VHH binders against Ribonuclease 3 (rnc). Designs and how they scored, part 24

Target 1, 276 residues: Ribonuclease 3 (rnc), of Chlorobium luteolum (q3b6l3)
Amino acid sequence: MEPLWHKLSALPFFSSRPEKWEGSGAPPSLTAFIRSLFKGKALSLELYATALTHRSMVHDTTAPEITRSNQRLEFLGDSVLGLIISEYLYRRFPEGTEGELSSYRAKIVNGKSLAGFARNLDLGIHLIIGESADQQRIRTSTSTLADAFEALTGAIYLDRGLDAVREFIEEQIIDSPAFEAMVSTENNHKSRLIEHTQSHQLPPPVYTVLSEEGAEHEKTFTIEVSCNGRRLGRGTALRKKDAEQLAAEEAMGALERALTGDVAEDTPAPEETGRG
Below, E stands for the ipSAE of ESMFold2; O stands for the ipSAE of OpenDDE; V2 stands for 0.75 times the mean of E and O plus 0.25 times the DockQ between their complexes.

## First folded at step 12 (VHH; framework vhh_7b2m_4)

Design k4 (from z3 with D31E; at its last look DockQ between E and O 0.72; V2 from the best seeds 0.00; counts 0 for: pae E 2.8 > 2)
Fold by ESMFold2, look of step 12:
Structure k4 (fold): chain B 276 residues (1-276), chain A 119 residues (1-119)
Amino acid sequence: as target 1 above (276 residues)
Amino acid sequence: EVQLVESGGGLVQAGGSLRLSCAASGFTFSEYAVGWYRQAPGKQRVVVASIYSGGRTKYPDSVKGRFTISRDNAKNTVYLQMNSLKPEDTAVYYCAKELWSGRFYEDHWGQGTQVTVSS
């Protein structure tokens, strides 16, 4: 059975014709892209071509020999990417809680983010897409680009192992300008609300559980935050801590809108209280 | 057990060159990044070169252009070519097994090799 790369090289979107592949006279843009991934290292071109093959190529009448798309590589790559990002976060933030690390990973490994990284690689122009498919729509699709990024990660893993994946992910994700925002912890909204009340010499916020609803295994909590007798926000979540955070987030939003309307630097000092 | 054995240090005049070698064992060398570190007396150990298994290298500005890291995965060996040496390069040099080249190292250290650069 002929290798997939040889069959793909015969297709019209490569510079080679089916009569004979000679590898001269014009650099194949797909081949040049694949070789640019790792300086000086020989790569399995067939594996990477598969990673760039959109499902619209399966049973395309112009290439009936293509029976697989990048979907299996995406499946593998999703797991590899999750492992590698988790490994980085674990070592980078040794004091980070599981919840913080999971939150960071979710921001990094989602369709929108991965599509963004794929766009930085200009990955869409290298996709192998069926002739009858809408080329521009597919090449710019968030889901298509995210899937291709994951499939490429899977291919790197199979071809060169985890250290090569670390190298690739460092260049494309860790070192990207957007990465720090994805792993930044905004100040806890509860902490920001406390800072606000202290700065304005107000009593500390008070959190009150308004309701607990549902079965014991799936109980939800609704919590309200107030300050100085004024209701500022509410939150509902499966965990009391999360509901408090949501209540504080709403409260901070309301306070920031009021502050934006004026810039008051002075605030009356609260009366000091004595005994009784 | 991870073992790293450094060699090739010595006394050189400023402007001179040295080539350090590190023999690695006890892990699958080709699956990891490796780096060179140096430590002057009373100072922290700091990275001076690192290299992914596939050959991509990283250097701090203080040595960029003067130091070159390379590896031979078949011999489980990493090298540091040090040119245009300065007295500030005087230190004990160590190699290390790394994850995420130049970012995280495993706490497995050999005895190191002394490099002394005279004015």
Scores: ipSAE 0.386, ipTM 0.792, lowest interface PAE 2.8, mean pLDDT 80
Fold by OpenDDE, look of step 12:
Order: C-alpha cells, then sequence, then structure tokens
Structure k4 (fold): chain B 276 residues (1-276), chain A 119 residues (1-119)
C-alpha cells in the first residue's frame, strides 16, 4: 500500500501556499513545518501528515485514495496530552490537591485552550482539507484546531515517544503566557491562604462551619476561616467548598489590607437613635 | 536501579576548560532527558544544562555560551563541556535523569565530581 504521505504529496493542494499568510515570509511547506517541530528529526512524515488530515479528505472525490483522517490520532493524543499535563502539574504543584490539579488540567486540556495553542503554532494553515469543504471555516474552527493539536500530539508520541511529547508541550503550552494565567492561584483563595500562612510560619488555616440552613437540597453553608485562633474571614454559599473559598477570599483581602497599611476605617455602625 | 557516575572534574585556572562525563545505567537512557547540576558550598543545587532525548538543549544565562551539554546514547553517557571557566563555577557537579528538561529531575544522584576554578 502506498504510504499516505506519497498519496497526499501528489495532491495539488499539498504544495499550495496558504493564501492568507500574514508572516513576513512564505509559509513553510508541510514537510518544512513538520521538520521544524523537531529540528529535522521527524522519523515518520506519514504520521504527521495523517495528524493534519481533516475528516473532509476521506470523502473528497478529488482524493479517493485518502481513507484515513486524524481521528484515531486525536483519540490517542487526547490520552497522551492528559497524561503529560497531569504529570507536569503533579510535579509543579507538590502541595496541590487532586481537585486543584484536576481543575488546572481542565483549564489546559479543553477544546478552546487547545485551539488557542494550535493557533499560536499556525496549525490551521497546515491542515489538509477536502476541496469540496469550506476551507476557511475548517481552518479557523475551534474544534478542528483542537482535534489537530491532539492528533499532532499523538503522532509525536508514536514517532518519538513521551520525552518528545514533553518537549513539544513545554514549548507549545508550558512556556506560553496563556499557561501562566491558567494555573494562576488567583482564583484559589484557599491555596493562597495556605501559602500565606506557611510563608509567615503560621499554623494552617482552620475552616469551621458556622451554620447550615435550608432544605436538604438547598442548603446554605456559612463557613469561617481562622488562623491561630484569629478569625480571618467568612463565606456563605450553597456548597461547602464554595463557602470555604469565599471565606478564604475575605481572609486574603484582610491580610493584604493589613500589609498595605490601608486599615479600612470601621465605619461605626450607625447609632440606632432610640426613638424614645 | 538508576545509577549515575560523574567524572572529569578537577582543578583548573580561570579561563580554562573541563569536560565532564556521566555514565548512566538502570533505565532506557535514550528515552529520557538528562541534565547537569552543580552545588556550591552553602548554596542550593542548580541546573547548568539539560538535554532532551531528541537533542534539544537548555542553559541558564549564567553558563550560556560557555557550557555545552551533549549525549551519546550508544554509550549511555552525557557530557558537559565547560569553557571559559570562572571561580564562580566552583562546585560539585552532578548529573540527573530528567522528565522535564531543566524543570524536574528524578531524585537519583551520583557522588558528583568536584570542579575547582582558581583565580
Amino acid sequence: as target 1 above (276 residues)
Amino acid sequence: EVQLVESGGGLVQAGGSLRLSCAASGFTFSEYAVGWYRQAPGKQRVVVASIYSGGRTKYPDSVKGRFTISRDNAKNTVYLQMNSLKPEDTAVYYCAKELWSGRFYEDHWGQGTQVTVSS
């Protein structure tokens, strides 16, 4: 069976330069692009070509010989990406809870984020798309780009192994500015509070449920967080976890204010003028 | 068991050169990144060079342009060519197995090799 690469290379659009290249130079050929990913050490161009083959090619009348798209590689790549990102997060955050790590992973490994990384790589211009298909729509599609990124990850895994995937993911995800924002603890007030207490050699914060109110299905939790016997914050929410986060958020706010010297003047409670 | 054996250290004058070697065993060498680290007395151990299985290298600014890491997979050996050495480069040098080049290392260390740079 003639390798997919030879079949693809024979197609008229394979050598075609993307019309909308905004770069200062001619867009690299597919081969050049693939080689650039690994400094020329790609072993199987066919795998990478497959990773970049959109499903529209399988039913394209102009290329009846193409019977495979990137879907299988996408499937594999999804798992590989999950593993590699999990591995990184596990090591990056040794004190991270399972919930925190899962949350970070979910922020990184989703269609929107992956499509963003694919765009940064200009992966859209390298997609192999059927001639009868809407080229521009497919090249810019979030789902298409995410799938291609996964498929590419799968291809790298099969061709070069996990270390090469780490290298690729480091470059494309970990070193990206977007990644730092995704793993920012700004929204994890509990973690921030723990870090704060540790850095100041204080005991860990203690969360106490002050009240549970409402019907079993609509319970409202009020939680207080304290450190070294001092109340730092309080939060109320429908879920205990959310109430804890709110309490921690208040605590962090109070601590930050204390550091900046901006003592919010306790506006004296309006004196209830006792009408006599 | 992962084993790492560093060699090639010694006394050298400022501006001189040394080549360190690390022999690795107990794992599939060709499938992992490896790195060189150094620890000066009273200081933390820090990375000085890393290399992926594919040959991509990483250096901190402190040694960039002076140090070169390379690997021979057939010999399960990683090398560190150190040029233009400075007194500040004085440390015990270690090699490590890495999962993420220059970011994370596995807690397997050899005895290290002493590098002393005299003024």
Scores: ipSAE 0.671, ipTM 0.885, lowest interface PAE 0.8, mean pLDDT 85
ESMFold2 (binder alone), look of step 12: mean pLDDT 81; pTM 0.822

Design k5 (from z3 with H108Y; at its last look DockQ between E and O 0.33; V2 from the best seeds 0.00; counts 0 for: pae E 3.7 > 2, unsure alone 64.98 < 65)
Fold by ESMFold2, look of step 12:
Structure k5 (fold): chain B 276 residues (1-276), chain A 119 residues (1-119)
Amino acid sequence: as target 1 above (276 residues)
Amino acid sequence: EVQLVESGGGLVQAGGSLRLSCAASGFTFSDYAVGWYRQAPGKQRVVVASIYSGGRTKYPDSVKGRFTISRDNAKNTVYLQMNSLKPEDTAVYYCAKELWSGRFYEDYWGQGTQVTVSS
């Protein structure tokens, strides 16, 4: 018996298909695309085909058997995406205010951004669109692409659960070149240092109070940050939180200098003899 | 309650191989990433491999190409194949339940399994 997704993926895109496409080779088939999403077992192809089915197919006379579009999956996917992005931001920016977190989320999950991620995935060529509809306009439409990205997220959730959604979102959004610009803020050096350790699969930064000096009403704190046993920065301030930010700022500066090829001394703190 | 039971450790000569196993219970295994961590005496516990339920893996540079993490969601088990072992790999190895593979972990730790690399 021939499953529905097979009919959807095999439908001819007669003269409406773009002829001027200039990839390095033939675009991947719908089934190849769906199977490339995750290593391991074959996925539920019907669910993913539905996620890629534009509403113009619902009454298309060339495919009367298609009665559902991606709209319900989009509805679900919007909520799932919001949850997963919020979870990530909450953990990445532990010092972030609700307003800052909401601002980051809005930059990430708006229609323009989602369409951009969909374009990076080349999602438009895999959309299943009715024969009577304007193929080129729909495949490149910002709203159509954003909706498809959300619907795909919903399908992943239903088929494989939240961890698979995290995997997909990490690959497509978190690790994307555009992500840093969406979540950057001035003077959030602790958050940058946390991201550095996570992206390199290192232990989180450790902040240690080295000293508390001065009279009671003039007390200052000196705090050191280390990562993976390496001392990276120090800060001194009237508040521990401020001293931590200064320590993280120095640490990020040292890491940035190492990345530019400048000689970075492997110098231990004054309290420790060097190992070289 | 989350339980993670590590096994497969032992004494091995440098250049040798070991395969660690971790039996997981008390949570829906396929809903979470899982990882392997190690702690040498006097050092912090550090991640050495992580895997999403869908199979995407991550490794720090120190073990990349030598260690391979895998999982069997039907058996609630995660594995670590360790090849070309070095004395620096000597540590207690732990598995952990994770969110965002290799980025955030839950503070649920078993007893671990000792790996000792001689020579």
Scores: ipSAE 0.265, ipTM 0.726, lowest interface PAE 3.7, mean pLDDT 81
Fold by OpenDDE, look of step 12:
Structure k5 (fold): chain B 276 residues (1-276), chain A 119 residues (1-119)
Amino acid sequence: as target 1 above (276 residues)
Amino acid sequence: EVQLVESGGGLVQAGGSLRLSCAASGFTFSDYAVGWYRQAPGKQRVVVASIYSGGRTKYPDSVKGRFTISRDNAKNTVYLQMNSLKPEDTAVYYCAKELWSGRFYEDYWGQGTQVTVSS
């Protein structure tokens, strides 16, 4: 069977330069792009070509010989990406709970985020798309870009192994400014509170459910967080976890204010003028 | 067993140069990133250079432009060319096998080689 790469390279659109290149200079050819990912050490151009082949190529009248798209590689790449990101997070956050690590992973390994990373690579311009398909829509689609990124990850894994995937992910995800925002503890108020208490040699914060209100399907939780017997914050939400975060957020705010000396003047509760 | 053996350290004057070598064994050298680290007395060990299996390199700002990491896969050796050395570069230098280049401490370290830069 003729390798997919040879079949693809014979197609008229394979050599075509993307019309909309915003970069300085001519967009690299597909081959050049693939080689650039590994400083010329790509072993299987076919795998990478497959990774960049959109499903619209399958049964395209202009390329009837193309019977495979990147879907299988996407499947594999999803698993590989999950593993590699998990491994990184595990090492990056040695004190991270399973829940925290899972949360970070979910922020990183999702369609929107992966599409963002794909855009940073200009992966859209390198997609092989059927002529009958909406080229511009597909090239800019969040789902197609995410799928392509996964497929590319899968291809790297098959071609060069996990270490090459680590290198790729480090460059494309970990070193990305977006990554730091994704793993920022700023939104994890519980973790911040724990860190704060630890740093000040205080006991860990204790969360207490004050009330559960509403029907089973619409329960509202009110949670209080305390440290060393002192109430620090309270939160109310539909989910217990969210209520805890809100409580922690309030606690952190209070602690920060205490450190800055800005004692929020307890606005005296308006004296209920008892109308006698 | 993974083994890393550093060499090439010594005493050098400020502005001078040294070339460190690290011989690696016990693993497929060409498949892994490798890095150089240094530890000054009373300080934490820090990365000074990393090179990926594909040859990409990373440097912290503190040594960027002065240090160059390279590798010879045929010899299972990684090198650190250090130019324009400063007294602040005085440390024990270590070679490491890396899964994540320059980000995490790996379990495998050599004995290190002492680099001393005099004023």
Scores: ipSAE 0.302, ipTM 0.735, lowest interface PAE 1.2, mean pLDDT 83
ESMFold2 (binder alone), look of step 12: mean pLDDT 80; pTM 0.807

## First folded at step 13 (VHH; framework vhh_7b2m_4)

Design m1 (from k4 with G54S; at its last look DockQ between E and O 0.37; V2 from the best seeds 0.00; counts 0 for: pae E 4.6 > 2)
Fold by OpenDDE, look of step 13:
Structure m1 (fold): chain B 276 residues (1-276), chain A 119 residues (1-119)
Amino acid sequence: as target 1 above (276 residues)
Amino acid sequence: EVQLVESGGGLVQAGGSLRLSCAASGFTFSEYAVGWYRQAPGKQRVVVASIYSSGRTKYPDSVKGRFTISRDNAKNTVYLQMNSLKPEDTAVYYCAKELWSGRFYEDHWGQGTQVTVSS
């Protein structure tokens, strides 16, 4: 039986380039794209081609030899992606509750987000689509792109294992600007501050309770965060953890301002003109 | 049990070079990313280089162009070539088994090797 890759490569649309390319230069061929994913170390071109084969190919009269689409790989990829992202989040947020971790995962592993990541990879132009199908619609479809991303993840897992998947996900999701926005909740300031201090080779931030005020049922905590003996921020809240987050938030704001050179001009407090 | 043993540290003059080695055991070396970290006195441990099982490498800007990480899977060894060393590179250098490259999440560490760069 002729390998699927040879059959696919013989199809007229396999060499076709999309009319609208927003990237600089000519879009890479499917083979070049596959090889580029891991510096040419792809073990099975067929597997990756299958990951990019849309279901419309299975019933395409012009390609009767194509009997498999990316659906099985999508199924596998969904599980693999879930595992890898969960693993990352578990480690990234050691103080994260199950609810928080699940929320983050849901923001990352959904059709819209995955389609976004797929678009960043230009997966749409590499999809193998039946000739009778609406090419443009399918290539730009959120569901199609998300499915392709999952299928690609599944293919990477089968071809190269979990470490390769981690590499892929780190590059395509974790290191993306979109990811930080997805996990950046009001409650992640402490983690951000730790990362900031680590990246700048600073000692870890230290949180100090400055005061506890109020009745036991209505305690207000004031917490200060410092790094290397320098006060960076302060927060006050009914819960210690919330106060810490507020302190960290202020600290991060200050640090960010310091990096951007936007020294908030201390607007001098308006002199209370004492009316005498 | 995962074991990482660093070697090759020492005293070197500014502008000099060192090559660190880390021998790994207790896991399938070829299937994991590995990295080099350093910790200066009073500072946090920071990544200086990471290499995936694929051979792809990552460097922070502080060492980019000066440090090179490589691996020999047959020997279960990861290397760090350090060129153009500066006094600020003085630290204990650690080898790590990584799940995520360059990220300080529940990694296995060696005992470290001291690198001292004199002015």
Scores: ipSAE 0.654, ipTM 0.879, lowest interface PAE 0.8, mean pLDDT 85
Fold by ESMFold2, look of step 13:
Structure m1 (fold): chain B 276 residues (1-276), chain A 119 residues (1-119)
Amino acid sequence: as target 1 above (276 residues)
Amino acid sequence: EVQLVESGGGLVQAGGSLRLSCAASGFTFSEYAVGWYRQAPGKQRVVVASIYSSGRTKYPDSVKGRFTISRDNAKNTVYLQMNSLKPEDTAVYYCAKELWSGRFYEDHWGQGTQVTVSS
């Protein structure tokens, strides 16, 4: 069920590589940095050098041969990053509305967030900045760092394709602690629990209605979530979906506590719940 | 049409080794991550190894150090080397095309290949 992606990837404009790296365009520290981002050797180091070239180099009389900064790569990278994050959010939150998905994307792909991810990579120390420019201000500037992160994304796309961008974004954004805070809401706890069970090779969570109480229009549902024979959490709400989210929230909290220090025994499932 | 054909399973004693193969067709193999999954009777299918197009790999703790996934893009083939096999590894093994390493996969499954580990 990916016929459009196959057709797009086969078009000639995806089949050519960026300029091959020949000679000494990038410094050794930049080469080591780029290699650390991928398992292996970057194919076009000049492209990555361009991605890290601040616009101050274009007007720098000490390097007249540098005629372009990272601005065109930033333009491309903005679109590529948006595509990849949108693709991830679409699949992660299959019940999410367009408004919810747009809200998550806006929190992830804004200048402050991107600058934060750029700082985690120490991108500032690898920027190529004009000699007459204020080095410290530019290397720490939020807008400069965000632009460089997007330009780097564009360079990865041109050099190695979309799967390499997914690998990069997974490592730098999706697996970061900051990402969890950005997408952590009461509506996301079920999705977080599913991701947890998949990443730990556990069966999917099972939600069981323990009780339904109250008048017909004020009915209260109590729901328990279990996995692999263990009770993980419980929630009570006026709607089943809301009770499931509360149960998942408690389950994630319990799993987080178990991971962070108290090596406690697992709680067996009661006889009223379980795989039948 | 995506096709994934698994082979190389069999009966082995605990502590033994097997190498599984998966022949892929119907998509540009080199552009996608691929993973191995397993399903024991009465249980859900779970990932046991994933490999990105770059060759980067990911494993759950239960098989880390024992299983090795690899790919040959020229042959459109992904492999799973399984060492130090345990009876708990008994399952039907499947490969799958992934969009993200172990997070999202396409719902195309072959017949799988049975691995049975005896004590």
Scores: ipSAE 0.198, ipTM 0.662, lowest interface PAE 4.6, mean pLDDT 79
ESMFold2 (binder alone), look of step 13: mean pLDDT 81; pTM 0.818

Design m2 (from k4 with G54E; at its last look DockQ between E and O 0.23; V2 from the best seeds 0.00; counts 0 for: pae O 10.6 > 2, placed apart)
Fold by OpenDDE, look of step 13:
Structure m2 (fold): chain B 276 residues (1-276), chain A 119 residues (1-119)
Amino acid sequence: as target 1 above (276 residues)
Amino acid sequence: EVQLVESGGGLVQAGGSLRLSCAASGFTFSEYAVGWYRQAPGKQRVVVASIYSEGRTKYPDSVKGRFTISRDNAKNTVYLQMNSLKPEDTAVYYCAKELWSGRFYEDHWGQGTQVTVSS
């Protein structure tokens, strides 16, 4: 049976370039890209090609021989990525609570974030997409890019092992500017708000639970934060602590806007014309 | 069993240079990132250089431009060239198999080699 790589390489669209390339020069070929990931140390081109194969290729009329997409690798990659990030966070934050670690992980390992990392790698241009599918939409899709990143992670794991995945994730996620922002203590909006109020000689912020809704296992908390009797922000989340952070975040945003003079014009609530 | 053996430490004057070596065994050296760490008396062990399996290097600002890490996969050896040494560089230097840059495990480093920089 001809390896999947050879089958894919024979497809007319395999060498196709995206219409929009934001990089300097011509985008690298798929083979060159795969090889570049490990400076030529990739053991299985087929595996990586599979990681970049979109589901639209499966049973595509123009490529009936393609029966596998990146979905299985995505599944594996998701688990591997979760492990690696969890391990990193565990070690990075020795004083971090389970909740904090989980929060950081959630900020890092989600569709939007992963898609961002995928874009940094230009995975979109390397995706193998069925001819009948919307090429541009799929290449730029957040979900598609996130899936591809996970699948790629899975492929690296199978090809080179867990340590290679660690190196990959360190380079692509940990060392990224976005990561620092995600784990920055600045994301402790509560602390920021306290500091802000202190610096301005204001009383400490007060958090008030406005509502608790839902079943015990699915409670939603709405919390308001106020300073000196003025409401500054509101947040809603499944956990009180999270709701507080959201409230504080909104408060900080409002305060920052107030400082920059960008007063969001309170659009007056439309007067309910009472039909008499 | 993973074994790492550091060598090349010694006494050097400020502004001087040293080259450390670490011989590795018990694993496929070429497939792993390795690094150098140092621990000064009463201080925590900190990374001073890392090199990935692909040859990428990483340095903290404290040693950037002065230290250079390299590896010879054929010899299963990692090197640390230290130039422009300062008294603050005095520490026990350790070689480690790394999982993350700046992270190390007790079972993945050697006995260390003493580097002393005199004023």
Scores: ipSAE 0.008, ipTM 0.246, lowest interface PAE 10.6, mean pLDDT 81
Fold by ESMFold2, look of step 13:
Structure m2 (fold): chain B 276 residues (1-276), chain A 119 residues (1-119)
Amino acid sequence: as target 1 above (276 residues)
Amino acid sequence: EVQLVESGGGLVQAGGSLRLSCAASGFTFSEYAVGWYRQAPGKQRVVVASIYSEGRTKYPDSVKGRFTISRDNAKNTVYLQMNSLKPEDTAVYYCAKELWSGRFYEDHWGQGTQVTVSS
């Protein structure tokens, strides 16, 4: 039986480019693109070709032997992506409610966001689209690009397993410049601090209860956050979780001040009480 | 039960080299990122190298170019080759199972292996 990849390489799309090419040099081959996604050398090219095959190929009479598009891989990839992002959010936001985690996931895993990540990969240029279909419209379509990203995720899962998907998602989504905006809120300062320490290859922040004061029903907690043994911030609140967020907020403020100053000194966290 | 057993530490002169080994068990080693961490007395553990299941590596600037992490999935073992050692590299070295290479780790620590670099 003839592998799909060999048949796809014989289609007109894989031949010389149309007149509209204005750049210097040719776009990367599909093989080069797929190999650029991973450090591994051996990949199942048929899975990845299928992940990049738009459903218009199923209706293309010039290639009747192509009976499958990326739709089944998209189905699988949607579930795998959801699992990986949910696992990441669960671990990154250990105090997050189910509702907060669901909200973050919805911001990350939606058509517009996934299409954006797909555009960062230039997936549109590598799509395999039926000859009679509107090539430019489909290659730039938000839904087409989002579907291709999910299908690519499914292919990675089948070819290389779950850890490879985590590494792909880390590189393409978590490390992206826009990611923090997708998960940022005022009450997300602990997570911002964790991300800062990881991006600078520092140990995770450590929160220490400095004191507990007041009557049992009105007890306040003062919590200090440190990183690498250095005090970064302090917060006081009626709940430990809120005090930790305040401490993290002060730590982020101190770090931002240090980044903008030519001569920065260690500044103690401001002494503040909770709003209550 | 996750177990990580570090070995290969010792006393070495500044500028010298040392190779650490970490034998892992209790999880599917080939599916996870693994990292090396170090802890000087009275300080928190810090990452010094991470390796993805597919072989991508990450290093902090303080050791980049001097340390090399590698893995042997057939032996469930991760290694740290440390070259051009400096007194500041003196610490107990640990390996750890990581979920997101260098970002998160499982809280399972062995005894570690002491590395002492004399000036």
Scores: ipSAE 0.012, ipTM 0.458, lowest interface PAE 8.7, mean pLDDT 79
ESMFold2 (binder alone), look of step 13: mean pLDDT 81; pTM 0.818

